VHH binders against EKC/KEOPS complex subunit cgi121 (cgi121). Designs and how they scored, part 2

Target 1, 174 residues: EKC/KEOPS complex subunit cgi121 (cgi121), of Schizosaccharomyces pombe (q9p7j3)
Amino acid sequence: MILPLFPETQVHVFVYENVSNCAAIHEQLISQNPIYDYAFLDAATILYKKQVYSAIIRALEDRRDEQMKTKTIHSEVILSLSPKTEISSAFRQFSMTKKSKNIVVVKIDSKLTEEEEFERLDKLVEGNRVEFSDEELQKLIDFKVLKKNYKLDPSTLENPLASILSSIALRGYS
Key: E = the ipSAE of ESMFold2; O = the ipSAE of OpenDDE; V2 = 0.75 times the mean of E and O plus 0.25 times the DockQ between their complexes.

## First folded at step 1 (VHH)

Design c7 (framework vhh_5c3l_4)
Fold by ESMFold2-Fast, scan of step 1:
Parts: C-alpha cells; sequence; structure tokens
Structure c7 (fold): chain B 174 residues (1-174), chain A 124 residues (1-124)
C-alpha cells in the first residue's frame, strides 16, 4: 500500500487467524530477534482497515517530526493505536500476547517485495492467512476489548469508526 | 544504579492482610510500567499484577482478582500491593519488577527484577 503523505514508504499488512505459535513468537520478540522486526497486533483489538492505517500514518508523522516516543517505527505503530501516549498501556492493550489466536502483522520500510514478506511470515507464523479487509477483521474482533481500549459507551459501539479514528488522531495523554 | 527494594512481607493467618512496598531509585520511575511477580516454593514465576506508568491501567491474575490492589506513588518513587483475604496459596517470595518499556523487541511482559523480594507466608 502507498500512503498519499508518505509515497516512498513501503507498507504491508497481513492478517492471520488460528495461530498456534503465539507464545514462540512472543519469546522471539523479547529476545530482540531481528527476523521478527514487525508490529504484531492482537486481532481482537482491530475492527477496521482505517484503524490500522491511521495508526501507521500517526507513527510516520511522529517519525517525520522527530517526536517518536519509542525506539522503532513498529513499536510506534503499536503506541499510535492507543488513545493515550503511554507505551506500556498501549502494548498491554494492542500487542500480540502468548495467548493470542488471531493477529495483524504490520511491516513498514520493507526492503522486500510483498511476495517475499509473505513467504518470510508464513515460515514464522503457524496460522491461516486471511484477507486484510473490514469483513475479515469483523470476524476476529472482541467488542469487549474494543470498548475498553477506546472507552466506547453503548451508544457509540454500534458505529464506532469516527470515535476510534478521533482517539488515534489525538496527541497527548487523554 | 537501578535499584528496587521490596518490603512489607511477613507471617499472617489465612484471611489476614499485608501491604507490600517497593522503593525504586536510579531511573525515572514514572516512565515505566511496574509489576508484582511472585514465586511460590518449588514453582516458577507468576505475574500477580501490573500497573501502567501513570497508574491509570491495572491488571490482576485471576488467582488474586478482587483480593489484591496494586497502586503507585510517582512522587515518592514507590509501588504498593495491598493484599486482602490472604490464602495459604499466596505463600511466596514477592518481587517488584520494572517492565522493559522501550527496548526494540521487548514487550511489557519482559521484567527487570533487581531485589531479593519480600517473603509472604500465610499459615496458621
Amino acid sequence: as target 1 above (174 residues)
Amino acid sequence: QVQLQESGGGLVQPGGSLRLSCAASGFTFDDYAMSWVRQAPGKGLEVVSDISSSGDSTTYADSVKGRFTISRDNAKNTLYLQMNSLKPEDTAVYYCARDYYDSSGYYEDAFDIRGPGTQVTVSS
């Protein structure tokens, strides 16, 4: 995908369901294995493609403006999904855990083609790849998790897109 | 330089209460999420509770939910664990841990345990 404000930035997003090796992936992330340099998100937290794109754009804007709070662009994407600019809370809310079953994987600044990234990730992730689409994401979302992460009340839960995007666009601790 | 010092453990009867403290020094305390981690005799480490750097978000293990309360005082560089309705199964060494908040490839579950812990024994 090509972002209008960042046309030189290569972005790939992959969705996997029924992943059996999340604990093994998590150990590799803790060990700082460079092969796993991606943003690994729990699909239970992602409802829309625009949600992911908005977080990517915010992370890229923060990098451009020299305002990143984390050490890597991929960690900045995870932070940018959160309505608060608190790193540990964002990782607790959105990142893949050892118990995750469905994941969204983001690669920014890929030196590989989409086909090469797909081949690499298929070797790392023991699950079924599905299309990155609103339809597929809606099958994997946990609405209780979404409501808690974005502080949605029952009236906004029926159509949460605008509230989610506003939360991602806000800068600061609120 | 980085120092975490636990205190407040002891011997209590089942149903009793204890309050643990962790004094932090050598780093910017309010930049880090903090956790309480315990190790029962002959068992591995169990994450009991964690708290975000601001104190706005907390989580608890199912084994302690409703009985334990984690809190922090960033002005005093101190982390607390209020333990109520203690059970024999809560007997363990309790450690204060700093989360690795911003290392490339580290996630919140990676811990820096620096102190000897504080022993909690629940027995009649």
Scores: ipSAE 0.013, ipTM 0.230, lowest interface PAE 7.5, mean pLDDT 82

Design c8 (framework vhh_5c3l_4)
Fold by ESMFold2-Fast, scan of step 1:
Structure c8 (fold): chain B 174 residues (1-174), chain A 123 residues (1-123)
Amino acid sequence: as target 1 above (174 residues)
Amino acid sequence: QVQLQESGGGLVQPGGSLRLSCAASGFTFSDYAMSWVRQAPGKGLEVVSDISSSGDYTTYADSVKGRFTISRDNAKNTLYLQMNSLKPEDTAVYYCAKDEWYSSGWDYEFDYRGPGTQVTVSS
């Protein structure tokens, strides 16, 4: 995928359903194993492709402007999904947990093709890959989680895209 | 290496107040978000409050919101929890926890090192 604002940056996004080894992946993340340097998101928190792309663009903008608040571009993507620039809350809201069943995985600055990254990631993730599409994401979303993370009222929940994208772009800066 | 030491617990009557402190050493305190976690008898762990590394952002569990205030002094490597309007249901061991996070996220888990400080609210 090529982003118009960052055409030299390689971005790959993968979606896995029915993942059985999230606890094992989480242990590797805790040990800081560099093989697992991806943004691992709980699919229960992601409703739209644009939501993920907006977070990626914001993270890349912060890196370009030397304003990253986290140590890596992948952790900056996770932070960028949150309405506020508070690291611990963002990770609790959006990161994969030991109990996650469906995940979205983001890789930035890959030297590999999408297919090569898939082959590598398939060895790490015990689940079924599905297309990164709004249709597939809407099958995996948890609307209670989405509502809580973005502070959506019932009327906004009927058509939440604009509110979500605004929250990501502004990240509490109004 | 990493050491967290809680203090300030005790016995207090309903409606009373206590201030907990946590002295941190062995790591760069100002680089890490911190949390207060409690465990009531026979119950699981509950995160009651967290605070960003800068101290600019805080969150609270619904059970304590409006009654507890988390704060930190990065110059003194100390975390605080001001507890007002205490209720019997606040009776628990309170632990100071360092927020661990990784390049690709983390799972609402904390590495706490001390024995905690006991807070008992009873008449």
Scores: ipSAE 0.013, ipTM 0.233, lowest interface PAE 7.9, mean pLDDT 82

Design c9 (framework vhh_5c3l_4)
Fold by ESMFold2-Fast, scan of step 1:
Structure c9 (fold): chain B 174 residues (1-174), chain A 122 residues (1-122)
Amino acid sequence: as target 1 above (174 residues)
Amino acid sequence: QVQLQESGGGLVQPGGSLRLSCAASGFTFSDYEMSWVRQAPGKGLEVVSDISSSGSTITYADSVKGRFTISRDNAKNTLYLQMNSLKPEDTAVYYCARDYGDYWGEYYFDYRGPGTQVTVSS
């Protein structure tokens, strides 16, 4: 996919449910295996496509402005989902863990075609790929996790989109 | 200059206990999330425990849950790890680490101490 504000940047987002090998993937991430250079998110934390796109846009803006706090654009996407600028907290809140069952995977600046990324990632992830859509994400979300991560009150939790997007856009400045 | 210095390691019998300390200097300790990480002979680094800047949020590796307790004293710039019911498998060099949380960076931390050896043996 192509973002209007960043037309030269290739972005791919994949959703996998019922993933059985998250512990093995986590081990590869810690070992810094280049094959796993993606942002691996816990789907329990993602409610909307716009939530992911807003974090991607924020990360790309921070890279453009030479304001990245992390070492890679994929790490910056994970940080950008958090309403705070604490890197470790953001990773604990949004990253895939050894115990994750459903994941969202983001690839930025792919040197591969979308089809090649599909083939590559399907070999790394032992789960079922589903459509990146609000409908599919809403089947995988954990509302207790979402509430905690974005500090939502009960009334906001019924319709959280604006609060989530505002938190992402205003991270560190609110 | 950021400095982290561990102490409290040593030789202990299986089932015994040790308390590790980490003295931090050169930064505002109360602003940072901290971890204990370890490396056993011939193995990679394992994050053992993690504690938020305020101390209110704590996590443990499955291998140590119920046996180890992480804590911090922000007034003294000190991180602690209380290790109970020690097993031979806990034998490792234990490092105090300032959390970075970067997948692609070095082991999710930007600074670590020189480490303290813990040996669990009869």
Scores: ipSAE 0.013, ipTM 0.203, lowest interface PAE 8.4, mean pLDDT 84

Design e1 (framework vhh_8emy_2)
Fold by ESMFold2-Fast, scan of step 1:
Structure e1 (fold): chain B 174 residues (1-174), chain A 123 residues (1-123)
Amino acid sequence: as target 1 above (174 residues)
Amino acid sequence: QVQLQESGGGLVQPGSSLRLSCAASGFTFSSYAMHWVRQAPGKGPEWVSSISSSGGSTNYATSVKGRFSISRDNPSKTLYLQMNSLRPEDSAVYYCARDLSYYDFWSGPFDYRGQGTQVTVSS
């Protein structure tokens, strides 16, 4: 996908369900293996495509403005999903864990085509790839996790999109 | 308010052993998995070992597996790293880190407040 404000930036987003090797992937990430240079998110935290794209746009804006708080664009995407600017809490809230079963994977600045990234990721992730769509994401979300991460009250929980997007866009602004 | 104080480093000869300690305060130690991370001069940080909150599960980097043992004492809020058969390539500053995310210690500021403890393995 091409973003209107970042037309030179290649963005690919993939969704996997029933992943059996999250512990192995987690080990590769903490070992800093460059083959695993992606943002690995727990799908339990993602409700909408727009949620992911808003975090990507925020991360790209922070990179453009030389305001990144993390060392890589992929870690900045994870941070940007959080309504707070605390790195540790953002990663605890949104990143994949050894216990994750469904994941969302983001690649920015790929030198490969989307098809080539599919082939690469399908070798790394032992799970069933599904369409990146609101319909598929809504099968994988955990509403208790979503409510906690974005501090949603009962009045916003039934239609949380605007609240989530506002939290991402206004993170760190007063 | 998270504070981590590493100790136990020093200058030793190849083949020697050292035991590192990390005293934790400012959080509920028994609720968090913990890591040891090291950084040698001119290199980026390298994850060494991790231990679950209960101590029931441990993991090790391939480079130290079979030589290092991680352990914890939750009542005393202390993390340990027993290092055996030390090699010159183990020379680094060793840091303990609280596990909030695998990205904490690879891509951003670590969620640790320790100064680290220097280990030098030299003949």
Scores: ipSAE 0.007, ipTM 0.159, lowest interface PAE 8.7, mean pLDDT 82

Design e10 (framework vhh_8emy_2)
Fold by ESMFold2-Fast, scan of step 1:
Structure e10 (fold): chain B 174 residues (1-174), chain A 124 residues (1-124)
Amino acid sequence: as target 1 above (174 residues)
Amino acid sequence: QVQLQESGGGLVQPGSSLRLSCAASGFTFSNYAMHWVRQAPGKGPEWVSSISTSGGSTNYATSVKGRFSISRDNPSKTLYLQMNSLRPEDSAVYYCAKESYYDILTGYFEMDVRGQGTQVTVSS
């Protein structure tokens, strides 16, 4: 996928359900294995495609403006999902953990086609790939986690999209 | 509860070698990935190297690739960093870190629970 505001940047997003090897993937991420240079998100935290794209756009804007707060564009995507700039908190809220079961994987600046990234990721992730769509994401979300991460009250929880997108866009100024 | 004791630093001339050690206690050492992180005066922490639980996977910062080698001995609960061809820019306090104390994705090291590390000074 090509974003109109960032035409030089290739973006791929993949969703995996019923992943059995999250502990092994987590170990590779902690060991800084460059093969695992992706943003691995817990699908329990993601409700909409627009939520992921908004975080990607925010991360790319911060990179363009030389204002990244983390070491890689992929870690900047994870930070950008959070309504606050506290880095450790953002990673605890949105990153895949050893206990995760469903994940969203983001790749930015890929030199590979989507099909080649799929083949590579399928060797790393032991789970079922599903379509990156609002319908599939709604099957994997945990609304208690979503409410806590974005501090949603009962009035916004029934239609949270605008609140989530605003939180991402205004990260650090809330 | 987690205790990490670094040693092996010193004052050396450029081109010299040092081997750093980290003795671990208070946790099951073989169950955790380990890292070396360094901090030079007036600069933030810089990740240096990582090693998986078994030692089967290692990674290095670009600035030290080919010169440094990380290893571990799970029976003795010890982490090592062999530093060869040392340069003045390698001068820093070196810390070992258990995965819980270094969030690699943030690039930051939690220093509040750490000891003094081991000082490496490379100068003439």
Scores: ipSAE 0.000, ipTM 0.196, lowest interface PAE 12.6, mean pLDDT 82

Design e2 (framework vhh_8emy_2; at its last look DockQ between E and O 0.02; V2 from the best seeds 0.00; counts 0 for: pae E 16.2 > 2, grease 25.2 > 24.2, SAP .759 > .668, placed apart)
Fold by ESMFold2-Fast, scan of step 1:
Structure e2 (fold): chain B 174 residues (1-174), chain A 122 residues (1-122)
Amino acid sequence: as target 1 above (174 residues)
Amino acid sequence: QVQLQESGGGLVQPGSSLRLSCAASGFTFSDYAMHWVRQAPGKGPEWVSSISSSGGYTNYATSVKGRFSISRDNPSKTLYLQMNSLRPEDSAVYYCARPVLYFVDSGAFDIRGQGTQVTVSS
């Protein structure tokens, strides 16, 4: 996908369900294996496509403005999902864990087509790829996790999109 | 109680070699990726090298690649750093560390031992 405000930036988002090797992927990420240079998110934290896009746009804006707080654009996407500015909190809230079962994977600045990236990523991830759509994401979300991460009250949980997007857009400016 | 104990540092001349050790206890060592991090006087901590829980993957900072080798012995719960062709710029306190964050590139390491001093000087 091409973002209108960042037309030079190639963005690919992949969703995998029933992933059996999250512990192995986590070890590769901790070991800084460059093959795994993606943002690996726990799908339990993602409800909407717009949530992911908003975090990507925020990360790209911070990179453009030389305001990144992390050293990679993929880490900045993870930070940008959080309403807080603390790196450790963002990773604990949104990153894949060894126990994750469903993941959302973001690649920015890919020199590969979407098809080429998924062929590469399918070799790294032992799970079922599904469409990046609100319908598929809604099957994987954990509403307890979502409520905690964005501090949603019961009235907001019925239609949380605006609250989530505001939290992402206003991180550090509230 | 999680403990990490570094050893093997010393004062050496440029071009020398040293082998650092880190003895781990209080946790299942074989379940964790491990890192070497160094801190020179007046500077922040610099990541040096990482190794996966199985030892199958290793990575190195550009400044040490080709000169340093990280390894581990899971049965003895020991992490090693073989340092060859030492340079004055390698002088630092060396720490072994477990990551807490999911992305090591953030530079966050939760557990560091007491460290071992390496001084490369004529």
Scores: ipSAE 0.020, ipTM 0.454, lowest interface PAE 6.3, mean pLDDT 85
Fold by ESMFold2, look of step 2:
Structure e2 (fold): chain B 174 residues (1-174), chain A 122 residues (1-122)
Amino acid sequence: as target 1 above (174 residues)
Amino acid sequence: QVQLQESGGGLVQPGSSLRLSCAASGFTFSDYAMHWVRQAPGKGPEWVSSISSSGGYTNYATSVKGRFSISRDNPSKTLYLQMNSLRPEDSAVYYCARPVLYFVDSGAFDIRGQGTQVTVSS
């Protein structure tokens, strides 16, 4: 996928359900194995495609402006999902953990087609690929987690997207 | 100390079946996805099939889908590839591999064994 403001940056997003090897992937991420250079997100925290795209755009804007707060563009996507600037909280709330069952995987700066990148990723992830769509994400979300992560109350629940996107776009500095 | 030993290859006629085995040791086999890759003379390694650590998810290259079946037995630390309806283009040395640690490219499989030769007569 090419984003309009970043025409030279290829981005791919994949969704996997029923992943059996999150603990093994987590070990590879901690070890900084370059073959695992993706953002691995817990799907329980993701309700919308636009949520992911907004975090990607924010991370790319911060990279362009030399304002990244984390070491890699993929870790910056994880931070960018958070309404807070505190890095460890963002990773705790949004990244895949050893206990995760469903994941969203983001590749930025891909030199491959979507299907070529999928073939590479599919060798790493033991799970079932599903479409990156609001319909599939809705099946995997944990609404209690979503409400907590974004401080949603009953008045915003009919249109939580706007509240979530504003949290990502307007995340301030301390 | 990681060891992978492939066996079960041979010379067969087109349309034949073979069952390949891979004995694993020196690591916790049940924690890892496993792969089969093959290499024909003068070509680079080609991914054939993958199976999840539990055995619940499998995937195949388009060229073998429907003809090959990957499986594993975690108690015996053994990976299998059932190859049916073999064709001359399946001729290659077949290797089992686990996911690579410490490498960056899409073809980086941890090949530790000598492989097993499969030759399908022309």
Scores: ipSAE 0.005, ipTM 0.132, lowest interface PAE 16.2, mean pLDDT 82
Fold by OpenDDE, look of step 2:
Structure e2 (fold): chain B 174 residues (1-174), chain A 122 residues (1-122)
Amino acid sequence: as target 1 above (174 residues)
Amino acid sequence: QVQLQESGGGLVQPGSSLRLSCAASGFTFSDYAMHWVRQAPGKGPEWVSSISSSGGYTNYATSVKGRFSISRDNPSKTLYLQMNSLRPEDSAVYYCARPVLYFVDSGAFDIRGQGTQVTVSS
């Protein structure tokens, strides 16, 4: 997929449910295995496609402007999901853990087609791929976690997307 | 109770070798990937090397690749860093670290030791 604002950057997003080897994946991430050069998100924290895309765009903008706070574009995506500026908090809030069961995987700067990238990733993730859609994401979300991460209240829950996108966009300004 | 204790540092000449050790206690050492990081005066922390919990995978910063070797002995709960062909720019305090997050440059470690000083000078 190509984002209109960043036509030179190919992006792929995959969703997996019932992943059995998150602990193993997490181990490889901690070990900084370059084969696992993705953003691995806990699906329990993701409600909308636009949430993911907004984070990706924010990360790409940061890179473009040489204002990244993290070392890699993928870690910047994770940071960009958070309303908080602290990197550790962002990772705790949104990154896959060894206890995760459902994950969203983001690849930026891919040189492969979506199909080819999937084939590579499928060797790493032991789970069922599902469609990257709001319909599928809403089946995997933990609303308690979502409410906590974005400090959603009854008034903002009427339109959670707006609140989420505002949090992403205005991180460090509110 | 969770502790890491580095040792093995010292003053050496360029081209020499050192072997650092890190003794872990208070947790199941074999369940955690381990890292070495270093910090030179006036500089931020720099990741040096990592090793998976089982030791099956190792990784190195470009600046030390081919010269340093990380290893571990899980039964004795010890992490090692073999440093060969040392250079002045390798001078730093070296820390053994248990990461909380895989983004090590954030300094997000669960625990690290007090460090061991490595000085490479003629």
Scores: ipSAE 0.031, ipTM 0.495, lowest interface PAE 3.1, mean pLDDT 92
ESMFold2 (binder alone), look of step 2: mean pLDDT 82; pTM 0.829

Design e3 (framework vhh_8emy_2)
Fold by ESMFold2-Fast, scan of step 1:
Structure e3 (fold): chain B 174 residues (1-174), chain A 125 residues (1-125)
Amino acid sequence: as target 1 above (174 residues)
Amino acid sequence: QVQLQESGGGLVQPGSSLRLSCAASGFTFSSYWMHWVRQAPGKGPEWVSSISSGGGSTNYATSVKGRFSISRDNPSKTLYLQMNSLRPEDSAVYYCAKDSPYYYGSGSFLEFDYRGQGTQVTVSS
């Protein structure tokens, strides 16, 4: 995917369901294995493709403007999903945990093609790859988690897209 | 292999200043956030300060904010901590740590990639 404001930046997004080795992946992330330099998200927190892209755009804007609050572009994507700027809370709310079963994986600035990243990730993730689409994401979302993370009222839950995107874009300003 | 070597500690009077240095090798220094962590006798490790890879972002523990200043020189692969208005409670071994992109946990020293031998800072009369 090519982003209008960042046409030079390669972005790949992958979705895996029924992942059996999340605890092992989590240990690799803690041990800083550079092979695992991706944003690993819990799919229970992601409802729309646009939600992921909005967080990526915000992270790239913060990198461009030298305003990143986290250590890597991938951790900045995780932070950027949160309506608040508190790093530990954002990771607790959106990142993969050892108990996760379905994950969304983001790679930015890959020197590999999408196909080569698939081959690499298939060696790291023990699960079933599915299409990155709104339809597939809707099968994996937990609406109670979504409501909690974005402070949604029952009336906005039927069409939460605008509220979610505003929360991401206005992070730190509201 | 990641290697970090701290220096610049010593015995000073309250109100004094010290500048600590950390010489880094074994990794692309300019690509990583760097941290200072301290440990006083009988206490657990306490995070002190962090600096982004390019130096544009810095963070400080509340206890040192306004007194300490973190900086880096990427060409020489060196991290610095300028400590002003030192207090007896600043007495500790100070360690340089290479960042973990996923370290947001308890503040445990053991969660960092590496820490060096440390440099002792003692503030007393």
Scores: ipSAE 0.013, ipTM 0.179, lowest interface PAE 8.3, mean pLDDT 82

Design e4 (framework vhh_8emy_2)
Fold by ESMFold2-Fast, scan of step 1:
Structure e4 (fold): chain B 174 residues (1-174), chain A 124 residues (1-124)
Amino acid sequence: as target 1 above (174 residues)
Amino acid sequence: QVQLQESGGGLVQPGSSLRLSCAASGFTFDDYAMHWVRQAPGKGPEWVSSISWNSGSINYATSVKGRFSISRDNPSKTLYLQMNSLRPEDSAVYYCAKDYYDSSGWYEDYFDYRGQGTQVTVSS
């Protein structure tokens, strides 16, 4: 996908359900294996495509402005999903864990073709790839997790999109 | 082995200032965000402040914002908390804590590491 304001930045987003090897992936992330240079998100935390894109745009803005708080653009995407600028809380809230079952994977500035990224990820993730769509994401979301992460009240839960996007856009503002 | 050593606490009067220090060893200090957490008698732990690996992101609890200032010196592997305009409600044991994730976002340990703590008492 080509993003407004970042037309030269190649972005790929992949969704996997019923992943059986999250513990193994997590160990590779701990060891900082460069093959795993992606943002691995728990799909229980993602309700909309726009939620992911907003975090990506915020991360790219921070990189452009030399204001990144983390060492990699992919870590910055995970941080950018959080309404606060605290790295540990953002990762606890949104990052894949050893117990995750469904994941969203983001790749920015791939040095590989789209086909090569698909082939590479399919070797790393033992799960079923599904379409990155609001319909598929709504099957994987945990509304209790979403409510906690964005501090949503019952009235906001009826239409949370604007609140979520506002939280992401205003992260670290003033 | 992660080791954190807090110092600088003491008994002071309301309106006074104190500077807390945390000496870190056993890990790559400049790869981790650091936190100050406090616990008063009879209360649960309260997060006070955090600072990212490069000092690019700094956050404070609303109760201390404008009075406390967190900073770090990566070459000396030391975390600081400058506490100004101290109030009786700031009395607590203050702990230094290493973040769970390094600056690249990779998880290293399963638990927060806290040192022995340093007692701050603000007498009325």
Scores: ipSAE 0.005, ipTM 0.286, lowest interface PAE 10.7, mean pLDDT 83

Design e5 (framework vhh_8emy_2)
Fold by ESMFold2-Fast, scan of step 1:
Structure e5 (fold): chain B 174 residues (1-174), chain A 123 residues (1-123)
Amino acid sequence: as target 1 above (174 residues)
Amino acid sequence: QVQLQESGGGLVQPGSSLRLSCAASGFTFSDYYMHWVRQAPGKGPEWVSSISSSGDSTNYATSVKGRFSISRDNPSKTLYLQMNSLRPEDSAVYYCAREGDYWSGYYDEFDYRGQGTQVTVSS
């Protein structure tokens, strides 16, 4: 997909359920294996497509404005999902862990087509690929995790999307 | 190279106070949650306290809540633990620990610990 404000930037988002090798993927991330240069998110933290896209847009804006806090655009996506500017807190809240079962994978600036990235990721991830859609994400979300990460109260529960998007856009200013 | 160095331990009487310090180097201290963990003789490690990267959020184990206070000074890259009303059961080696991130690969885990500082509370 191509974003209106970043037409030169290619973005691919993939969703996998019932992943059996999260511990192995995590070890590859520790070793900084360049093959794993993606943002690996725990699907328990993602409720909407717009949530992911808002974090991507924020990360791309920070890169454009030379305001990135992290070393890669993919780690900046992880940071940008958090309502706070704390790097370790953001990674703790949103990143895939050894215990994750369902994941969302983001690739920015791919030199490959979406189909080629699918073929590559299917070799790395031992799980079932599902559509990146609000319907599929709603099957994988952990509401307790979402509420804690975005500090949702009764007034925001009527429309959590608006609150989540505002938290991402106003990170560090609220 | 990441380094954490604790100091301030010693032998004290029950009811006394001690302040532990942890000097951090080799990383951006202000980007990380920090923890204090202790290990008493013949027991496994026990988590004592945590503090967010900004210092605005703190948590304590039930056993120390109300007696211990965690704080940090980001400009000096130092973590502190103020221990009041010390009890014999607080005797342990106290370790400063950094919470992991993507680069360390330890989300919600400690990726580095210091060498520890011994606290002995005896009558």
Scores: ipSAE 0.013, ipTM 0.231, lowest interface PAE 8.2, mean pLDDT 85

